VH-VL binders against q9hk44. Designs and how they scored, part 1

Scores and structures below are computed, not measured.

Target 1, 202 residues: q9hk44
Amino acid sequence: MNSRIMFIGGVPGVGKTSISGYIARNTDIDIVLSSDYLREFLRPFAPQESHLETSVYDAWKFYGDMSDDNIIRGYLDQARPIMGGINRVIARALANGEDLIIESLYFVPDMMDEMVLKNAFLAYVYIDDPDLHRSRLEDRINYTHRNSPGSRLAAHLKEYRTIMDYSMDMARGRGIGLYSTDDYALARQRLLDDFRKFVDRR
Structure headers, positions and changes below count from the first letter of each chain, unless a header shows other numbers; Kabat numbers aren't used for antibody chains.
F, E and O stand for the ipSAE by ESMFold2-Fast, ESMFold2 and OpenDDE, each averaged over both directions (binder to target, target to binder). V2 = 0.75 x the mean of E and O + 0.25 x the DockQ between their complexes.
[cut] stands for letters that were removed.

## First folded at step 1 (VH-VL)

Design cl1 (framework fv_clesrovimab)
Fold by ESMFold2-Fast, scan of step 1:
Structure cl1 (fold): chain C 202 residues (1-202), chain A 124 residues (1-124), chain B 107 residues (1-107)
Amino acid sequence: as target 1 above (202 residues)
Amino acid sequence: EVQLVESGGGLVRPGRSLRLSCTVSGFTFGDYAMSWVRQAPGKGLEWISFIRSKAYGGTTEYAASVKGRFTISRDDSKNIAYLQMNSLKTEDTAVYYCTRDYYDSSGYWYFDLWGQGTTVTVSS
Amino acid sequence: DIQMTQSPSSLSASVGDRVTITCRTSQGISSALAWYQQKPGKAPKLLIFDASSLESGVPSRFSGSGSGTVFTLTISSLQPEDFAAYYCQQFNSYPITFGQGTRLEIK
């Protein structure tokens, strides 16, 4: 069978969850998976060195002081088992002729199997304007026992943007499409159009 | 004036090496992917190599017929694309065209601008 | 690899004629097809992209149609400068492949 598979990468605040829902509704794809839930499922079984018990914005602490290098090292530690799981989920969907959308913070092309690189529509979403990114994190609905949950995420804007910049560089190196969500409505329409073209060309 | 000008072709013995250059003018070279397409005497067109723009990391692709023997590269500061051809075979005899490529993120590429070509003859 | 078959391989026509060249693909490519013109001793020139979109500067007598596995290039009123070879090219799947070419000759 010929599956329709979309794998969207992006950091918190860029709108990847809302975009995934929009595309699912407009393509009649019933399965949408978030790496947040995949991470929680994997967490009890993950190797200790993956540090999945720690928030991604704190994972650099295992390597010393905050630096771009340490932020990326912590991110890659967490990405490894999650990307391994995503590879297998996509392989299953392809084998069974199932349609699937995955949206993920963890998006590392070098960790993607050739089957994924060949058969999935890959896209990375980003926000160019850091002030807009901060604003969208602050406006984010996030249930916690904390005051102003969006401000908590916005406090880690540096870590998220370091991961974003790294992920964008990796995506560029592989010819993976980059979509700015500074104009959210335009971005979701472009992604939908490009995904439809990808599906039609298979 | 928009143009691609190839140079470096010539007569060469089998097993030797040759480097082709493609000098670009009239557009922002660094924004475009570039390819080399060849045509053997009296034959059709064959795509052989591709290099992405700097925004896409400058990654490369090769046709199976040249993989491991040819290397495509670019120097955006000089507006030049190169094709390094090693271990040349008589089957590599062709006119080599440099192309400017249009890339759609949802697919592959087509060739919207072509140079005049440079002839490579590999004979024993 | 996607096989691209052009028909006819050669065609003789007169100025003013309507000429149609067909390109067939071994598997579906949606609209990801380009057409090129090559005059003797010259480089190819892009005529049509996305199966039906006319490249800037190309005369309106050229048109493209088709989708999936069958595509046509039409020249509505042949001019002297149109006697050339024509190639189709798919950009849906790796590797990039071309048709074998159609040679358009004067009667």
Scores: ipSAE 0.000, ipTM 0.432, lowest interface PAE 20.1, mean pLDDT 86

Design cl10 (framework fv_clesrovimab)
Fold by ESMFold2-Fast, scan of step 1:
Structure cl10 (fold): chain C 202 residues (1-202), chain A 125 residues (1-125), chain B 107 residues (1-107)
Amino acid sequence: as target 1 above (202 residues)
Amino acid sequence: EVQLVESGGGLVRPGRSLRLSCTVSGFTFGDYAMSWVRQAPGKGLEWISFIRSKAYGGTTEYAASVKGRFTISRDDSKNIAYLQMNSLKTEDTAVYYCTRAYYDILTGYEYFQHWGQGTTVTVSS
Amino acid sequence: DIQMTQSPSSLSASVGDRVTITCRTSQGISSALAWYQQKPGKAPKLLIFDASSLESGVPSRFSGSGSGTVFTLTISSLQPEDFAAYYCQQFNSYPITFGQGTRLEIK
């Protein structure tokens, strides 16, 4: 089986969608899945405790006052069914010899199956500079999300950066690569090169 | 803009200690491996040590010529990498370069993307 | 240790010339090779990584090729600023090793 699987994590505004498209074009991978659409597909069937009907930046409200702990609790509630679905999708692609890129807000290594951890190229993209992150969220509608107001998402920068910091800590614990998109062109080239090396070692 | 600035070099007698510092800016320090490479007067480049980012285990490696005498470390909160040099020998005389390294996940080793200007260490009586 | 041998150790060339420097390794290193340029009194600068990938900001006249045990750095049309020392470096195996360097001098 010669499946080339890339699973890239990142919060809104870090450029994960644009980077995924760049990688797909430069590797001739035809399938790019967004967790945004996986989330929408799962919403009618998800358990109530997952709170998928609520925006991720509001999910802490089910646990009380805003805190990093409650933001992460809300995120993990939503992540659980979505990560379960991603595990299954990757398993199918591997079984069928299919290439696949997944870009996802939901990126929880502890929820990934051993098969995913061993066979998929895992990467987490982030923006170090919060002012740059805010700026990119504000400009989001012009680049990848035409009808999604960037200013509204920028209002929730704190929630997204809490999720980002948590996700980066998880990635560090497992030796998963972290890619700063402060320099976007450098990040996408590093990611492409690392993915090619990962594929070549097989 | 990526910038690395070495400090702590100087003239020192054999058997003594010296600590080099490397202060970095323009990137997220904690995400990168850091290395020291030296160059003796009129000679080529010699890799001395590297320290991986915490994401890749935060582990260290040393060239045989310095193992047991030199210690590489990092303070991610201050954006500083260090090279503690003990039991200095005349053959340690060199320009010492601090580098931001690219960690190659497949090999577990590095190449050197960005270099500081270097700091001179002279070991002589 | 993987021994890195560069050839030639020095060469003289004129502006506009095509220059090729070779790096040979004592063991196979796949594509795990980088090339550096060092001007007198300056720190080295990364030119090429993964044997053939051009570092951002490096002029397109520089190119790298090879795999396994034989690698080449080519400068397609030499410019005045290219007169420098060049080093290859392997990152396939511990310890990291460099070639002895090639000094590129004006004819």
Scores: ipSAE 0.000, ipTM 0.436, lowest interface PAE 19.4, mean pLDDT 86

Design cl11 (framework fv_clesrovimab)
Fold by ESMFold2-Fast, scan of step 1:
Structure cl11 (fold): chain C 202 residues (1-202), chain A 122 residues (1-122), chain B 107 residues (1-107)
Amino acid sequence: as target 1 above (202 residues)
Amino acid sequence: EVQLVESGGGLVRPGRSLRLSCTVSGFTFGDYAMSWVRQAPGKGLEWISFIRSKAYGGTTEYAASVKGRFTISRDDSKNIAYLQMNSLKTEDTAVYYCTRDIWGSYRYFDYWGQGTTVTVSS
Amino acid sequence: DIQMTQSPSSLSASVGDRVTITCRTSQGISSALAWYQQKPGKAPKLLIFDASSLESGVPSRFSGSGSGTVFTLTISSLQPEDFAAYYCQQFNSYPITFGQGTRLEIK
């Protein structure tokens, strides 16, 4: 029996945390890892040039004025050590026959090891409508991030959507599934169905 | 009001070159990726090229049928996208549509120009 | 490349009919599918994106469904202006590919 590994990418506000919890409950997968905690764990040990002490939406400031290029440069600086860690975590789960769901802001297919590309169910979740995305970020009812005000994140919608667009383009280049969460209930059900099909093909 | 207007089409002999232009208005051109989609007479739609916004690095992709012969480019100061078509073949005969991709990296096409006809014949 | 097959290639229907067009993909594309309408001599117009989301300004009689490899466009009650060609398009992976089209004709 092979490990059941799901690696789901998405920016804040797209519902990746809620979807990951739904999938875990419906597949009896006990381990769900957030890149937020992986980042926090790596932070004291990361190279200085990774700028992990800075919020991802401020990392462009190390490169000058706000631009899509500088936003992506800052994102990739942070992504490098985190993606390296994710590769190792997935490798361990595969070696041990463990099931695992990882949900991550940092989702860079070109930084994924071959064993991840071959053995993990990869998916990227997004929101098409920027007004809906802003609304989701401003939502005050957030039991997952009780002490992280949505208004702060909504102020950085531009940075998050730039990262999202970049991530989607990379995912598309590798045939990785893209799932719109404009309708949460539909998106999570289709992700669950597709993940089950992926597992059954192994 | 969003508008895309193609120009530069016409009758050309095989082996020659032609440059298409797409002038846009009604949106911030530099924020969007742009694509060219063609349609041969009586046939379906074929995506041929896209160019990401300059903020996303201005990267380009091409369908295998045109790779090495066609070049997509953009001039954000003039709100114009271009398609330079070299070494034209009779199978390049089509209506060429300029399209706006939904974001700075392409997904699907929410606005289309009216098309410009390119006929490659001897 | 992802192959997109539409069925039927053409169909005849009457005003008021419910019409269903299917798009099948050679590989799973999740919900990364759009539907376009093209009237003779005109540019295509976006109808549906992300398999089921209705584009602004498009009549509610149009709806989309499906995911993975099988997708459906439905017109609940045909109007005279709906007789046109319809195309599906995937945007899950490069290169972008379209279905061959379905021609909807008056009976």
Scores: ipSAE 0.005, ipTM 0.484, lowest interface PAE 12.6, mean pLDDT 86

Design cl2 (framework fv_clesrovimab)
Fold by ESMFold2-Fast, scan of step 1:
Structure cl2 (fold): chain C 202 residues (1-202), chain A 124 residues (1-124), chain B 107 residues (1-107)
Amino acid sequence: as target 1 above (202 residues)
Amino acid sequence: EVQLVESGGGLVRPGRSLRLSCTVSGFTFGDYAMSWVRQAPGKGLEWISFIRSKAYGGTTEYAASVKGRFTISRDDSKNIAYLQMNSLKTEDTAVYYCTRGYDFWSGYPYFDYWGQGTTVTVSS
Amino acid sequence: DIQMTQSPSSLSASVGDRVTITCRTSQGISSALAWYQQKPGKAPKLLIFDASSLESGVPSRFSGSGSGTVFTLTISSLQPEDFAAYYCQQFNSYPITFGQGTRLEIK
């Protein structure tokens, strides 16, 4: 039968993990994968030039001084093997008629296979207000982890917002839905409704 | 299993104080917002106060009817939430329920678990 | 304050009946609405959150719908244990407010 696949992108602090859980509960989808775990699985086998042993917010250091260009270069180096893995996981789910939600920091439409672009519901979640984003990083509850890394992640807000802006530009260029989580309740309801409409149109 | 147990209710004269306690078991207390909701005899539910988890700053909110008189607090090391009630009025007579809330992004909680309630009677 | 009005305030029904209770809000609350059941002398129990999400352990005969300012709780086939008071609650805005309650009684 037809697979229901959702691939949702977003940087830390935007609520993508919590939203993914909400969608899973309301659609009876049993498999929710985080790119954090996919990254850890790939790490021993990834080429050295991907620098998966380094946090994404430090990956610009391989290219010199901090700049938007170097932040994106580091991000894309890490994204390449992870996006390759995501393509394969989605292909398997489609081939086997399985439902799947993937939530990922790594969201690069140009690295997505055509079958993913055509068969998965793609969405990018963001926070428009940088002060709200900082506040949510500092004080957030994390449904998948016991302790919030709030203050550590907030120190890297610049890197995360550069990645977010880049990812949003790519999403806009391909007509991929952008969902502001400044109003969290509205964002998750819109995502659920849009995902259901996507499934019904297939 | 999740349990919330209230204590500290009783009969008290107008103008006096009471402190209610809510002892919690069956979940990681520090991860959740805690609230107090009361119900006057034969009437409906009235939200009184909540306190956010420390991850959301441990901030507090109060209904206008109790603001300045009641103080909500929590001790995460003991798994206890408190409601300090000062300057009690006859209108404060109610069953007081301790509740666990989900403190979602930019929202206020709904209440997934409730204690059995403790009765506060303010009368001469 | 957001005012919550439930209708009807009371209704009588028989086991096996389909029952609907409506909650109307004085301003839009998106999907930030919960439904509770309360039996006499007992604490309320959560049934539905986010307007339509069924709480774990709640029988599937309970369902919620609506958004914005109009919400409905439905019991598809009433059982003896369902005779109780029902309350809606908004959690969109300060202060948190409840409906006045609907009393469901045996016909």
Scores: ipSAE 0.000, ipTM 0.448, lowest interface PAE 13.5, mean pLDDT 85

Design cl3 (framework fv_clesrovimab)
Fold by ESMFold2-Fast, scan of step 1:
Structure cl3 (fold): chain C 202 residues (1-202), chain A 124 residues (1-124), chain B 107 residues (1-107)
Amino acid sequence: as target 1 above (202 residues)
Amino acid sequence: EVQLVESGGGLVRPGRSLRLSCTVSGFTFGDYAMSWVRQAPGKGLEWISFIRSKAYGGTTEYAASVKGRFTISRDDSKNIAYLQMNSLKTEDTAVYYCTREGYSYGWEDYFDYWGQGTTVTVSS
Amino acid sequence: DIQMTQSPSSLSASVGDRVTITCRTSQGISSALAWYQQKPGKAPKLLIFDASSLESGVPSRFSGSGSGTVFTLTISSLQPEDFAAYYCQQFNSYPITFGQGTRLEIK
C-alpha cells in the first residue's frame, strides 16, 4: 500500500486548484478531487444539522452575530460530513494502492482518522496579504460565466480569512506544512518538493 | 487586436548594458504573466525570464545563463514589460521575443502570443 | 534542468504525407507540453498546449499526443504552408526548456 496521497487545504482565492493541477502533472497522479464537488454530492444525504444548503460564509447565522467563534462553528458543522467522506475516499485509495490528490476548503485534521494522518501528505495553502487575496477572488469573475461566484466570494473575504486563520492554527499545532501563495511559484515548488520527500520517507 | 511590440535592441560591446521594452495592446496587460524568449542566429529557442502579474505576486524567474545579469520588470500603468540586460556577453547575441503566457490563475507557462522580436548583437 | 530531445532533427516530405515528430523528455512532465511552429524570419506560433489541446485557429490536421516522457506531433495531410521548424516546450518546472527543433522541408 504505497499510495501517494496528498490532501491540500485552502480557502477560495489562494490558488489551491492551480497548485493541485501542478502537483498532479509533476507526479503523474491522475485523480484530483475537489471538496466543492464532494460537498454537492453529499448535500442531499447530509444531516440537516450540517446546513450544507447554506454557503459556508453564511453558516454563522445559525449561531447569532458574525463573530470569529460563530464563523468557525458554522464551518465545522459543514466540515463534519465532508471530512467523513474524505476519510473514506482516502482509506479506499490506501487499501487499493491508488494515488490521489484532494483539494479542500474543509481542512480539519482533528476530524481525520489516525491511519489517514499517518499515510497522507497534508498541507495548507494560504495568502498573507488580504489585499492580494481580495484581488485574486475578484479576478475569478473575469474568466467565468456571468454568475461567477468571484464577486460574491470577495464580499465574504472576512469570513474566509477567519476560516483560514483557524485552519492555519490547527496545522501549526500538528506540524502540518504551511505554504504562502503570496509567491505562487515558490509555494508550488516547495509543496512539490515536500510531497516528494514525504513519499520517499515511506 | 493582440499585439506585442519589442524595442531597444541594437549593437553593443561586451560588458555593456541594454534595456529592451515590450509595449502591449489588445488585452488587459495586468492580468497576464509575461516572458522573454531568445533565439541565437541559426539556433533554437531559449526561455530567459518571466514575471507574474501583480495580482499573483509579481514573482520573477530566470534562466541560469542570465541570472544575476538580467532583470525583468513591468509597468502595468503603461502596458510595458522590460528586460534590463547587464554585463552583456557575445553569447547573448540573439533575437529577443516578448511573449504572453496563459492566464496566471491557471499557471500555464506556454506562450500564446509572441512579438516580432528585436535583435541584440554583442560584438567587439 | 529537463532536457528535451526531438527526433528527427530534420525530414523531407511530400504534400499530402502524414508527418510525425517525437519529443522525449529526460524526466516525467505529465501533459505539460506545448508545440510551436516557426517559419523562416518569423516569430514562433503556438499550435498545441497541454500535450493534445489544439490552439484556436490552428488547422485540424495538426494533433498532439503523449504524456510523461514521450510526446508526438502529427500532421495528417501535409500542406505547402507547413514547411517550417517545429519546437516542443515543457512547462512542468523551471527553467522552462525547449527541444532543439525539427526542420520540415516539403519535397
Scores: ipSAE 0.000, ipTM 0.469, lowest interface PAE 14.4, mean pLDDT 85

Design cl4 (framework fv_clesrovimab)
Fold by ESMFold2-Fast, scan of step 1:
Structure cl4 (fold): chain C 202 residues (1-202), chain A 122 residues (1-122), chain B 107 residues (1-107)
Amino acid sequence: as target 1 above (202 residues)
Amino acid sequence: EVQLVESGGGLVRPGRSLRLSCTVSGFTFGDYAMSWVRQAPGKGLEWISFIRSKAYGGTTEYAASVKGRFTISRDDSKNIAYLQMNSLKTEDTAVYYCTRDRWELPYYFDYWGQGTTVTVSS
Amino acid sequence: DIQMTQSPSSLSASVGDRVTITCRTSQGISSALAWYQQKPGKAPKLLIFDASSLESGVPSRFSGSGSGTVFTLTISSLQPEDFAAYYCQQYNSYPITFGQGTRLEIK
């Protein structure tokens, strides 16, 4: 069968990592890549202007005040090399007939290659309720990394939600599916079903 | 044991300069953003400035009230943060606290020094 | 700048009383709020962060709640050492801003 590629976007706290693991188990896909590790791999080689040494929630500081425009500028600076890498990884998987799930904070449709747009199942996950989002960021054990300091992430809810809103607008413009994880179990099932339909439709 | 110790305060005339120092021990200084927070006599707290860790580019920010007059800096090899205060005004009279920002960026302040008093009067 | 308004500005209470201090913000700050205690002549001490998380070593009688624009600090049973000034602080937006403070006085 053709490569089964899923590229899931979302900000911290939306359950993106847990969802990708669920889908991998239920589709027998062995390779799940996190943009967290792709970012660290790229960090020593990235252009200085990408500011990958800086957390995404602080990258607006290179442009001035914490406006939505500056938050997005900082996000896009970091996204550019990471998205370039993701394009290459997906191209390789497609060429080799490999299955792959990528989950990423960096999800910029305008930076995706034509082959990614045509051949990967693209989905963006979000949390509609900001109080629920904050609560999930505070649960450092269950919703991010085992030892991640959830209090730090929750303090950057504004930056993450600005990135989320921008990413959702871009996804809507390209007909990419948006999945609210306010009801996590429903979102997880819908994503799995839609991915299966996408694979079958090809 | 985490300690922050401020020094360099004193009585100074308007228009003059003063440099505050904050010597830290008990943690890896280079991994933390540091801030200065002041408190005028009988008044509340005012954030003045921060300097980020080297991992975050060592960038600095200033409150509007001190921008262009104050400069924050750090010497990671000596575990010292500095606040250079130029063109001092009577409104700058305050106790100045050196603070450690929780984790590695400007945030909330988990450790505070005892403070050093700066009095600007004619 | 985000303006932080504490109420009341001062409060008189007795040992054993339940005390609540409110902090209101001019803009939404999610849960990016900390509470500090300051005794006369001393530096502030962190009590609560992320609106409701208790700092290590702080007595369990202190608790925080709230989100968005309205936050509360509660002391469930006042002790003699709790008579102090209390400050809220937001860290959602620059510049970092503090409330004007609430003085807790013995009745």
Scores: ipSAE 0.000, ipTM 0.448, lowest interface PAE 17.0, mean pLDDT 85

Design cl5 (framework fv_clesrovimab)
Fold by ESMFold2-Fast, scan of step 1:
Structure cl5 (fold): chain C 202 residues (1-202), chain A 125 residues (1-125), chain B 107 residues (1-107)
Amino acid sequence: as target 1 above (202 residues)
Amino acid sequence: EVQLVESGGGLVRPGRSLRLSCTVSGFTFGDYAMSWVRQAPGKGLEWISFIRSKAYGGTTEYAASVKGRFTISRDDSKNIAYLQMNSLKTEDTAVYYCTRVGYYGSGSYRWFDPWGQGTTVTVSS
Amino acid sequence: DIQMTQSPSSLSASVGDRVTITCRTSQGISSALAWYQQKPGKAPKLLIFDASSLESGVPSRFSGSGSGTVFTLTISSLQPEDFAAYYCQQFNSYPITFGQGTRLEIK
């Protein structure tokens, strides 16, 4: 296929939105989709058990106390319909020869269709340093989201880092590339270079 | 069988340096974060340092008591973790344990399993 | 730093006794707590993780409970091999911290 598809995973604060914009500009890809908007689009139609009306950092509350297991259970409930939608969006772009970048909090390789696994460039971005991660969440309103209070998200750093660790373990199990954004400039350049190589080798 | 073997301990004067090694076998070393935990004679456990896997950036963390004096590092090709100890103080006297972090290369801190048998460092004037 | 306080600091017991050790934290840590056993001259061994999950190969007489700031390790029927030091450890916040230890002694 002639489609250039990039699917980038990452939790809030790791810079996936900014990196996606950088890649789009440097590859001349016009369509960049955020799972934040895909989630809102699906929300009126999603089954009640997906708990999409609840913030991902509160979804563990349906299962009891805040434990890693319960955080992941809540995350996976929300991920299921969103990943299903992402699979269909990527399939459409591939069928039509269209380029597409998707950046998503919801990144579950076991929920990806075989077509996605074979034809999309998959990457997971993370921040290793938890203090840097907290700082970037606190600064979020100044750099990415004008009306999203970073202090609210920073209060849920534990939940986000649990999701990040789980996502990285799944990505590693499938040979999906992991990119630290502790050095943001290096990470975005590595991603761009690797994406170009992926496109050239198919 | 998983095995961690510490070496490099000994008697050293205050202000001097010592390097500890932890040789690992029985698992894919490069996939795991590694940590050093120490125990002063007759005292409890104190976490000292942590180094993440390459997949998580290979970054390091230190307890305030050793920050700026100790450096943790790893050689994945040899399956060895190191602890370089500079400007040693009498309060650094302890058994030093090498540990594997419970989750694969985790970007988060966790529990420790398994542990090596420890190597003794005595700092005395 | 999160301060970890164990009680009692030492405990004398007989084989067959039920033993409980408490760990209190200066800040809430949810379930982010592990328990270790250390026998004289040996390295620590993981017993319990995530406050209540029994590590593979650890006898079922060991159990953990608690959440937030108060946690308990229980040994339901003490065996001769259980005389050791016990430590709690939090992994909710950097830096990682341990309790001061509880020494379990033969009566």
Scores: ipSAE 0.000, ipTM 0.452, lowest interface PAE 13.1, mean pLDDT 85

Design cl6 (framework fv_clesrovimab)
Fold by ESMFold2-Fast, scan of step 1:
Structure cl6 (fold): chain C 202 residues (1-202), chain A 126 residues (1-126), chain B 107 residues (1-107)
Amino acid sequence: as target 1 above (202 residues)
Amino acid sequence: EVQLVESGGGLVRPGRSLRLSCTVSGFTFGDYAMSWVRQAPGKGLEWISFIRSKAYGGTTEYAASVKGRFTISRDDSKNIAYLQMNSLKTEDTAVYYCTRDLGYESSGYYEAFDIWGQGTTVTVSS
Amino acid sequence: DIQMTQSPSSLSASVGDRVTITCRTSQGISSYLAWYQQKPGKAPKLLIFDASSLESGVPSRFSGSGSGTVFTLTISSLQPEDFAAYYCQQFNSYPITFGQGTRLEIK
């Protein structure tokens, strides 16, 4: 009847891909999209000013020295075309009665259409403990991305945690649920339960 | 310390076979794709073969110049990549490099050869 | 096969100069391009991946730019150790192809 749509945000290493798979299996939702693939699909067509040709952790370099402000500026440049695409994908799923889960590094509710915000379940996944986060990035090959150079990604923990803190502040401002994966099993169960409640209330 | 060491090169006559080995240390070999790249004397770089990790299906690809004659393989238990070269021709004379493919990043797939061995020389001559 | 054409094929420059090498592709490859440096008798070394990302340990005087079919490698202030051959490589599709190389020589 009504579309069941989840938009889940999180930086690399927090377990959002594994959680998305768990939710999909337990809700019989067949379509799970990663912003990693959406980004690659959009790259040939994105404006040059979006700097999608640069890794998100290097995008601050277009603005000078490393700072929280410059990290977020680079992140937002990349987020604009991706969030625009996400709005349209969700709008289509809503119009056609389709179920959909999107998991995304790019999570900017202020760039989302009001129709999407009203009709999709939004959640942000994070790790409180920076040492655990670093370990998860280094061990990503074992957990999520089996061909990832995990130690290289861990070198960019500062950039990822700056993006995470910014995203969490936006989520808090809009009453969007925050889920710590310091306890992974508790986080995924709570997320599943909250998504089911959201669907039932619609 | 990350290291790739090629071996098995040498002088060989046309029409014969040779097997190159690439011994890997310092990272989890089984999780990465590997490639062979060659360079003829005084010439540029030519990619010749690629093998994915088992996690990504262990599939292989070959340049047209070597398709049907060369076979890439890997032994993850020994941390060795191989290149079996059959029906060798004089134009196969080159330095052969073993390389690690960079692989997946959180922002999508990208591939580059981030670690290279020192190379092993293959000379095909009568 | 995607054809990779570098220009110039050779370039003479002096220490302290700004040098730009261009790589053109016969088909669009998004940002799936890497740049390598090769010194005589040695293996190639990765400088830039994903068109503009600097590899760890590579000096900041190296930078890459471009997308689609036109890419550039820039060395902002040449050092003596930079005189080498430079290669672009696409990894958008198989077979993987390299440019013919640009030889950077002392003027």
Scores: ipSAE 0.000, ipTM 0.450, lowest interface PAE 13.8, mean pLDDT 85

